# VH-VL binders against Protein LST7 (LST7), part 3

Target 1, 242 residues: Protein LST7 (LST7), of Saccharomyces cerevisiae (p53237)
Amino acid sequence: MSSTVISLAHFCDKHGPRIISVTQSAEKGTLGEELLVPDYPTESYCESCLLQFPEESTRSMRCFIEDVPFITTQYSSIRYQLLNSIIKRAFSEETMIYDNMPFIFFDDLRGLNLVIGFKLYDENARGNERRYCFILTVDSRSHDDSMKMLSEHWNFIIGGFDKMIAYIKNIHKSEFLGKNKTVENNLETLNNNAFIGSYLRANKSKFGRNLVSLTDDKFLFVRIHKWNSFLLHTVMNENKLP

## First folded at step 6 (VH-VL)

Design b1 (from a5 with heavy chain S31D)
Fold by ESMFold2, look of step 9:
Structure b1 (fold): chain C 242 residues (1-242), chain A 119 residues (1-119), chain B 111 residues (1-111)
Amino acid sequence: as target 1 above (242 residues)
Amino acid sequence: QVELVQSGAEVKKPGESLKISCKGSGYSFTDYWIGWVRQAPGKGLEWMGIIYPGDSDTRYSPSFQGQVTISADKSISTAYLQWSSLKASDTAMYYCARQPYEFGWFDPWGQGTLVTVSS
Amino acid sequence: DIALTQPASVSGSPGQSITISCTGTSSDVGTYNYVSWYQQHPGKAPKLMIYEVSKRPSGVSNRFSGSKSGNTASLTISGLQAEDEADYYCSSYTDSDTLVVFGGGTKLTVL
């Protein structure tokens, strides 16, 4: 089982940091069944933190790349306490300014972590923005070995996260502009500043929205799963550390 | 202006019940946690628990689990702290405070409700 | 023992700078940046002065600043004034069922 995982996390308006998804690998030639959690309870129902696959009963996704299984789930049954601690630290770091600039932290318990934060505009969120990050975690106590692996794959990992973030932002922008164009057309029909102001305030409710809703892409988490699996597979194949 | 206004001071005897209130105004009451904090006379601050009025999700510090009941009525933007049977050791100042997420900072605070329990 | 350690008291003269410490562990202050500071005048409710280690809410004087090094967070008050005389409490997220803990408090006396 690989010591390297990729997480997607969100700073929930209600709970603070929460994991949305974790992508892990199992040993080549196995089915990775120990990583699947097809029927598991969630800690709490929170729409903004929800991992949502197109088939509503699906709680895990698995693919194989060169006979290596990669699994994505809402939480890691093996590492969930560690990963929860990691995201609470990550979102609290001063360098988490959501500008797509990566940062790193390391400690003996939480290993080496590469973090990229991003935001999506949402009028239903507190502050009108939802905060996210991707985290690559090397769950190893060897700082030098972990940093060597990271430095050897730095451009590849960062480029991969940047592409996925850019995809998410672009389709969210398209969905948002589509909604606002419709709202703009309705506002033009009403043509009353005082009434429009009251109408807009009355329609601004606060509630959770997941990434599928924010992007209007029911396959979004399938794409994230496949992309994270590709990133992990490439890093594992090129990591020749003894 | 965001404000939390608490009910007035209470003087009670051991064994009596009590329900004190905390009314929020100037913000969306259902979108933030309300936490309760105890301060015994001459002592420090103790976190008691929190409620999210939007869905009534309630959590207690282990030290206060089963000792008090935290509730809210979102229709009147009010949170409550309740005892079914007061003890002399419950004599303290009780504050409510708004928290942005389940372990967030406390801002603003209510003015406090002094509860005195004596024979 | 999940407690944040503060000195019981500190003192300073008007115009000086003073620092109040808040020492935790790697389960809280040492790992996370969810430290807050509260000022409490006698007979009044606490007031938020600093959140997330170093951030000031609107309306708090820039004479108040926060920092952290290792397991210790610090509140610094520069240009000490008589009105700063109060009790000061730190708080932090911690890896425990309690989630949030307060320090024992520090009485600041302005000489």
Scores: ipSAE 0.754, ipTM 0.880, lowest interface PAE 0.9, mean pLDDT 85
Fold by OpenDDE, fold request of step 9:
Structure b1 (fold): chain C 242 residues (1-242), chain A 119 residues (1-119), chain B 111 residues (1-111)
Amino acid sequence: as target 1 above (242 residues)
Amino acid sequence: QVELVQSGAEVKKPGESLKISCKGSGYSFTDYWIGWVRQAPGKGLEWMGIIYPGDSDTRYSPSFQGQVTISADKSISTAYLQWSSLKASDTAMYYCARQPYEFGWFDPWGQGTLVTVSS
Amino acid sequence: DIALTQPASVSGSPGQSITISCTGTSSDVGTYNYVSWYQQHPGKAPKLMIYEVSKRPSGVSNRFSGSKSGNTASLTISGLQAEDEADYYCSSYTDSDTLVVFGGGTKLTVL
């Protein structure tokens, strides 16, 4: 089982930092069944936290690249606590992850983590914004090996995340503009200070919205799965960490 | 103005049941958590648990799990804390407070409800 | 019971700056920036003074500031005033089954 995983997370208005999806790889030649999650009622999840595939009954996505299984799920059955901790830590560094620069942190428990954050405008969200991040986690106690891997694949990894984020932002923008022709100017001014002000002005009811809804792309998580799988496979093939 | 108003002081005997209330106003009651915090006389603050009135999602501190019940009626913007059987050790000030997310900060606080349990 | 560690008491003279420490572990204060500070006057409900380590709510004096280093969060009160005499509690998210933990509280005396 690969020690490298990619997570998509967001700051939920209800829950705080929450995982939306985790892409993991299993051992070559296996089906990766251990990475699958049991069936769970989607109704029990906050709307904004939901991983949604085009088929409503689908709870996970699996693909194979060179006989290596890659699986995307709502959460990691194996690394649940670890990834939750990582995500909570990542979002606690608000100013660092939203400045268009990758944020990296390492410790013996949480391994090496590369975080790239992005925001989407949503008037129905607290502070009128939804906060997200992609996290590449190298679950290894070897800082040097992990850093070497990241450094060797830095441009590829960052480029991959940038492309994904750009895609999400673009389709979101298109969806938003399609519905709100008059608000072209407000998408760029996501003022960091808006969050503090909105907490105090809690007069308007807010609603949860997942990324599929925000982007009007029912295949969004399929795309993310494919991108993440490709990214992981590329990184893993060139630098296998013990 | 965002405000939480709690029910009045209670004097009870051991073994009696009790339900105290916390009513929110000035904000969307269903979009924020309500937390309960205990403060025994001369002691510090203790987190008891939280409820999300929008869907009644509830979390308890392990120390209070099974000892109390937290509930809410969103139709009247009210959260509740209740005991089936009070103990003398339940004597304390009980605060409700609003939380923006599951483990967020508390703001504002209710004025507190003093519960005295004595034989 | 997992609790954050605060000094039992601190004191200062009017106009001075004082600092109250809140020490946790790598499972709470040391890892996460979800630390809050509350002021409680005798017979009154707690009041939020600082959230997320260093953010100040509207209406709270700029004399109150928060910081964190390692496993220790700190509340600093500058220009100490008589009205600042109160109990102060820190809180933090924790990785334990207890989502939120409080410190033991610090009594601040203004001399």
Scores: ipSAE 0.891, ipTM 0.951, lowest interface PAE 0.5, mean pLDDT 91
Fold by ESMFold2, look of step 10:
Structure b1 (fold): chain C 242 residues (1-242), chain A 119 residues (1-119), chain B 111 residues (1-111)
Amino acid sequence: as target 1 above (242 residues)
Amino acid sequence: QVELVQSGAEVKKPGESLKISCKGSGYSFTDYWIGWVRQAPGKGLEWMGIIYPGDSDTRYSPSFQGQVTISADKSISTAYLQWSSLKASDTAMYYCARQPYEFGWFDPWGQGTLVTVSS
Amino acid sequence: DIALTQPASVSGSPGQSITISCTGTSSDVGTYNYVSWYQQHPGKAPKLMIYEVSKRPSGVSNRFSGSKSGNTASLTISGLQAEDEADYYCSSYTDSDTLVVFGGGTKLTVL
């Protein structure tokens, strides 16, 4: 299993902290098939927790960079028990303030973790906000060695997360502004038909639970997969830099 | 005005069945967990389990698994705690409480239902 | 399973500050910041005083504060008043099959 992974997680209204996706590498020259998820749990989950690829039945995405396979899959409690503990800790840290400011914590068993949290508006969410984070996890039992590795890649990783977060926020903001203009037009219509307007408003609260829905981008998780694979490859490929 | 109102006190004999209720109001009942907590006379609080009424997802403490049934009827905003065969050791105060996520804090609490089981 | 340890009792005089401890392990209090504190007067339901270690719900006096260090969470009550006399319970998320565990409770006596 990979010693360095990137996770996307959120604070689910039902579950609390949950991982949406994990990107990791397999051994160079292999197909990485052991990391593909053949056993997708059927446990109760909500739409906001889904890793959603354009093909509805797909649970894993794989790409190759210089013969290294990179796989993104949805969280499974059996497979990712350690990461489940990491995200529960991360969302509970006082420094998680969702202002795109990174923070770090180290755990002797779980390794070094770099976290950047962000928020998106969603009227369907408790408090009208959905809370997310990207987490880089370096699985190392040496605090000093992990910190040295992270310090060598600090600006690159933070810049990479910031760019993906900015992309997500920008396409979400475009969808949000469109919805707000539609709401203004619908408010004028509601004055003319209060009963139907009340019903339509109630039913509209069921949409916009997944990142794909919030951004109107059915390829969003493919983009996240490719970006996270690029970030991991660059960090792992240190010896190829001048 | 978020409120949980429980059914009244019960006096039962060993071997009898019982179903007590917890009705929520003033909030979206299906969007929060309802937890059940036992307090035996003169003793502390014991977490028994939780249910998410929106989809009936139910979790039990290992100490209570198989000894009680937790259920809900979301159409009337009501959660239930149920025994098929009461024991004298089931004598306790039983609270329901709202939790914001599966392991979150408890707020508000119901007023409690005293269950007395004696021969 | 996992137990949270509280002192059985604590006492203080009006106006004094007191602290109630709640000691767990690395499977709960030591790793996570999901500790809550509850006040229970005789014959009444528990009342949430502190959540997520140090956060205070609306309507709870700022005389109540929470903190954590290592495996131990603490509830501090400043400016003790007679009405603070009650039982106090901590709770925490656990890594075990039990999602939430309570401490044994602490009886606070105001002298």
Scores: ipSAE 0.715, ipTM 0.869, lowest interface PAE 1.0, mean pLDDT 83
Fold by ESMFold2, look of step 6:
Structure b1 (fold): chain C 242 residues (1-242), chain A 119 residues (1-119), chain B 111 residues (1-111)
Amino acid sequence: as target 1 above (242 residues)
Amino acid sequence: QVELVQSGAEVKKPGESLKISCKGSGYSFTDYWIGWVRQAPGKGLEWMGIIYPGDSDTRYSPSFQGQVTISADKSISTAYLQWSSLKASDTAMYYCARQPYEFGWFDPWGQGTLVTVSS
Amino acid sequence: DIALTQPASVSGSPGQSITISCTGTSSDVGTYNYVSWYQQHPGKAPKLMIYEVSKRPSGVSNRFSGSKSGNTASLTISGLQAEDEADYYCSSYTDSDTLVVFGGGTKLTVL
């Protein structure tokens, strides 16, 4: 089982820091079933916090790369408390600046963590923004071993996170601009009646929104799963003994 | 103006029930947590628990689990703290306060409700 | 178990700076930056002075500042004034079922 995992988290308006997904590997040649989570109902979950696959009942995603299973789930049954502690620390760090600038932190309990935060505009969020981060966690017994692994893969991991963040931002921007262009066109058509125009400026309600909704991409978390699995597999292969 | 206004002081006997209230105004009541904090006479502050009025999600400090009931009526923007059977040790000032997320800071605070329980 | 330790009292003269400490553990103050400070005058409700270790709400004087080092958070009041005489409480997120814990409080006396 790999000591390295990738998490996606956000700062929920209701809950504060919450994990949305975690991607982990199991041992080569196994099915990784110990990392799968049981089915669970999601109707009571916070919409903005939920990991959403295209089929509503699906709670885990698995793929295999060179016989190594990679699993993405809402939470890790093995690392649940650790990962929750990591995101609560990450979002509280003064260096958490949501401008795609990476930062790291280390302690003996939480290991070495590489964090990149980003924001998405949303009128339905407090402050009109939703805040996210990707986190690579190296859960190793040695600071020196963890730092060596990170330094050897720094550009690869940062580049990988930057590409996924750029993808998310671009499809969110495209969805938002397309939606607002339609509203602009409707307002121009209806502006012969100023009374109707004034109602369209009403204050927006505040409520949670899923990343799938924000991007209009029902396969978003499948893409994240595949990308994170690729990143982890590459790091594992380059660290294998000769 | 964001305000929390609490019900008036109470004088009770042991074994009686009590429900005190905290009414919020000037903000979206269902979008923030309401926390309850106890301060015994001459003592410090103790977190008792919180409720999210939007869905009634409720959390209690272990010291108060089973000792009180926290509830809310979102239709009138009011949170409640309730005892089914008061004890003399329940004598204290009780504050409500707004929290931005489940472990966030407290701002604003209600003015407090003094509960006196004596034989 | 986890507790936030504050001195019972502190005193200072007008114009001086004073510091109130709040000591926790690696389960709270040592790891996280979710420390808040509250001022409470006698018979009044607490008032938020500092949140997230060092941030001031609008309307709070810049004479109040917050910091932390290791397991200890600090509230510093510069240019001490008579109206600063009050009880001061810290609070922090903690890795426990309690979620938020308060310190025992510090009585500040302005001599």
Scores: ipSAE 0.761, ipTM 0.885, lowest interface PAE 0.9, mean pLDDT 86

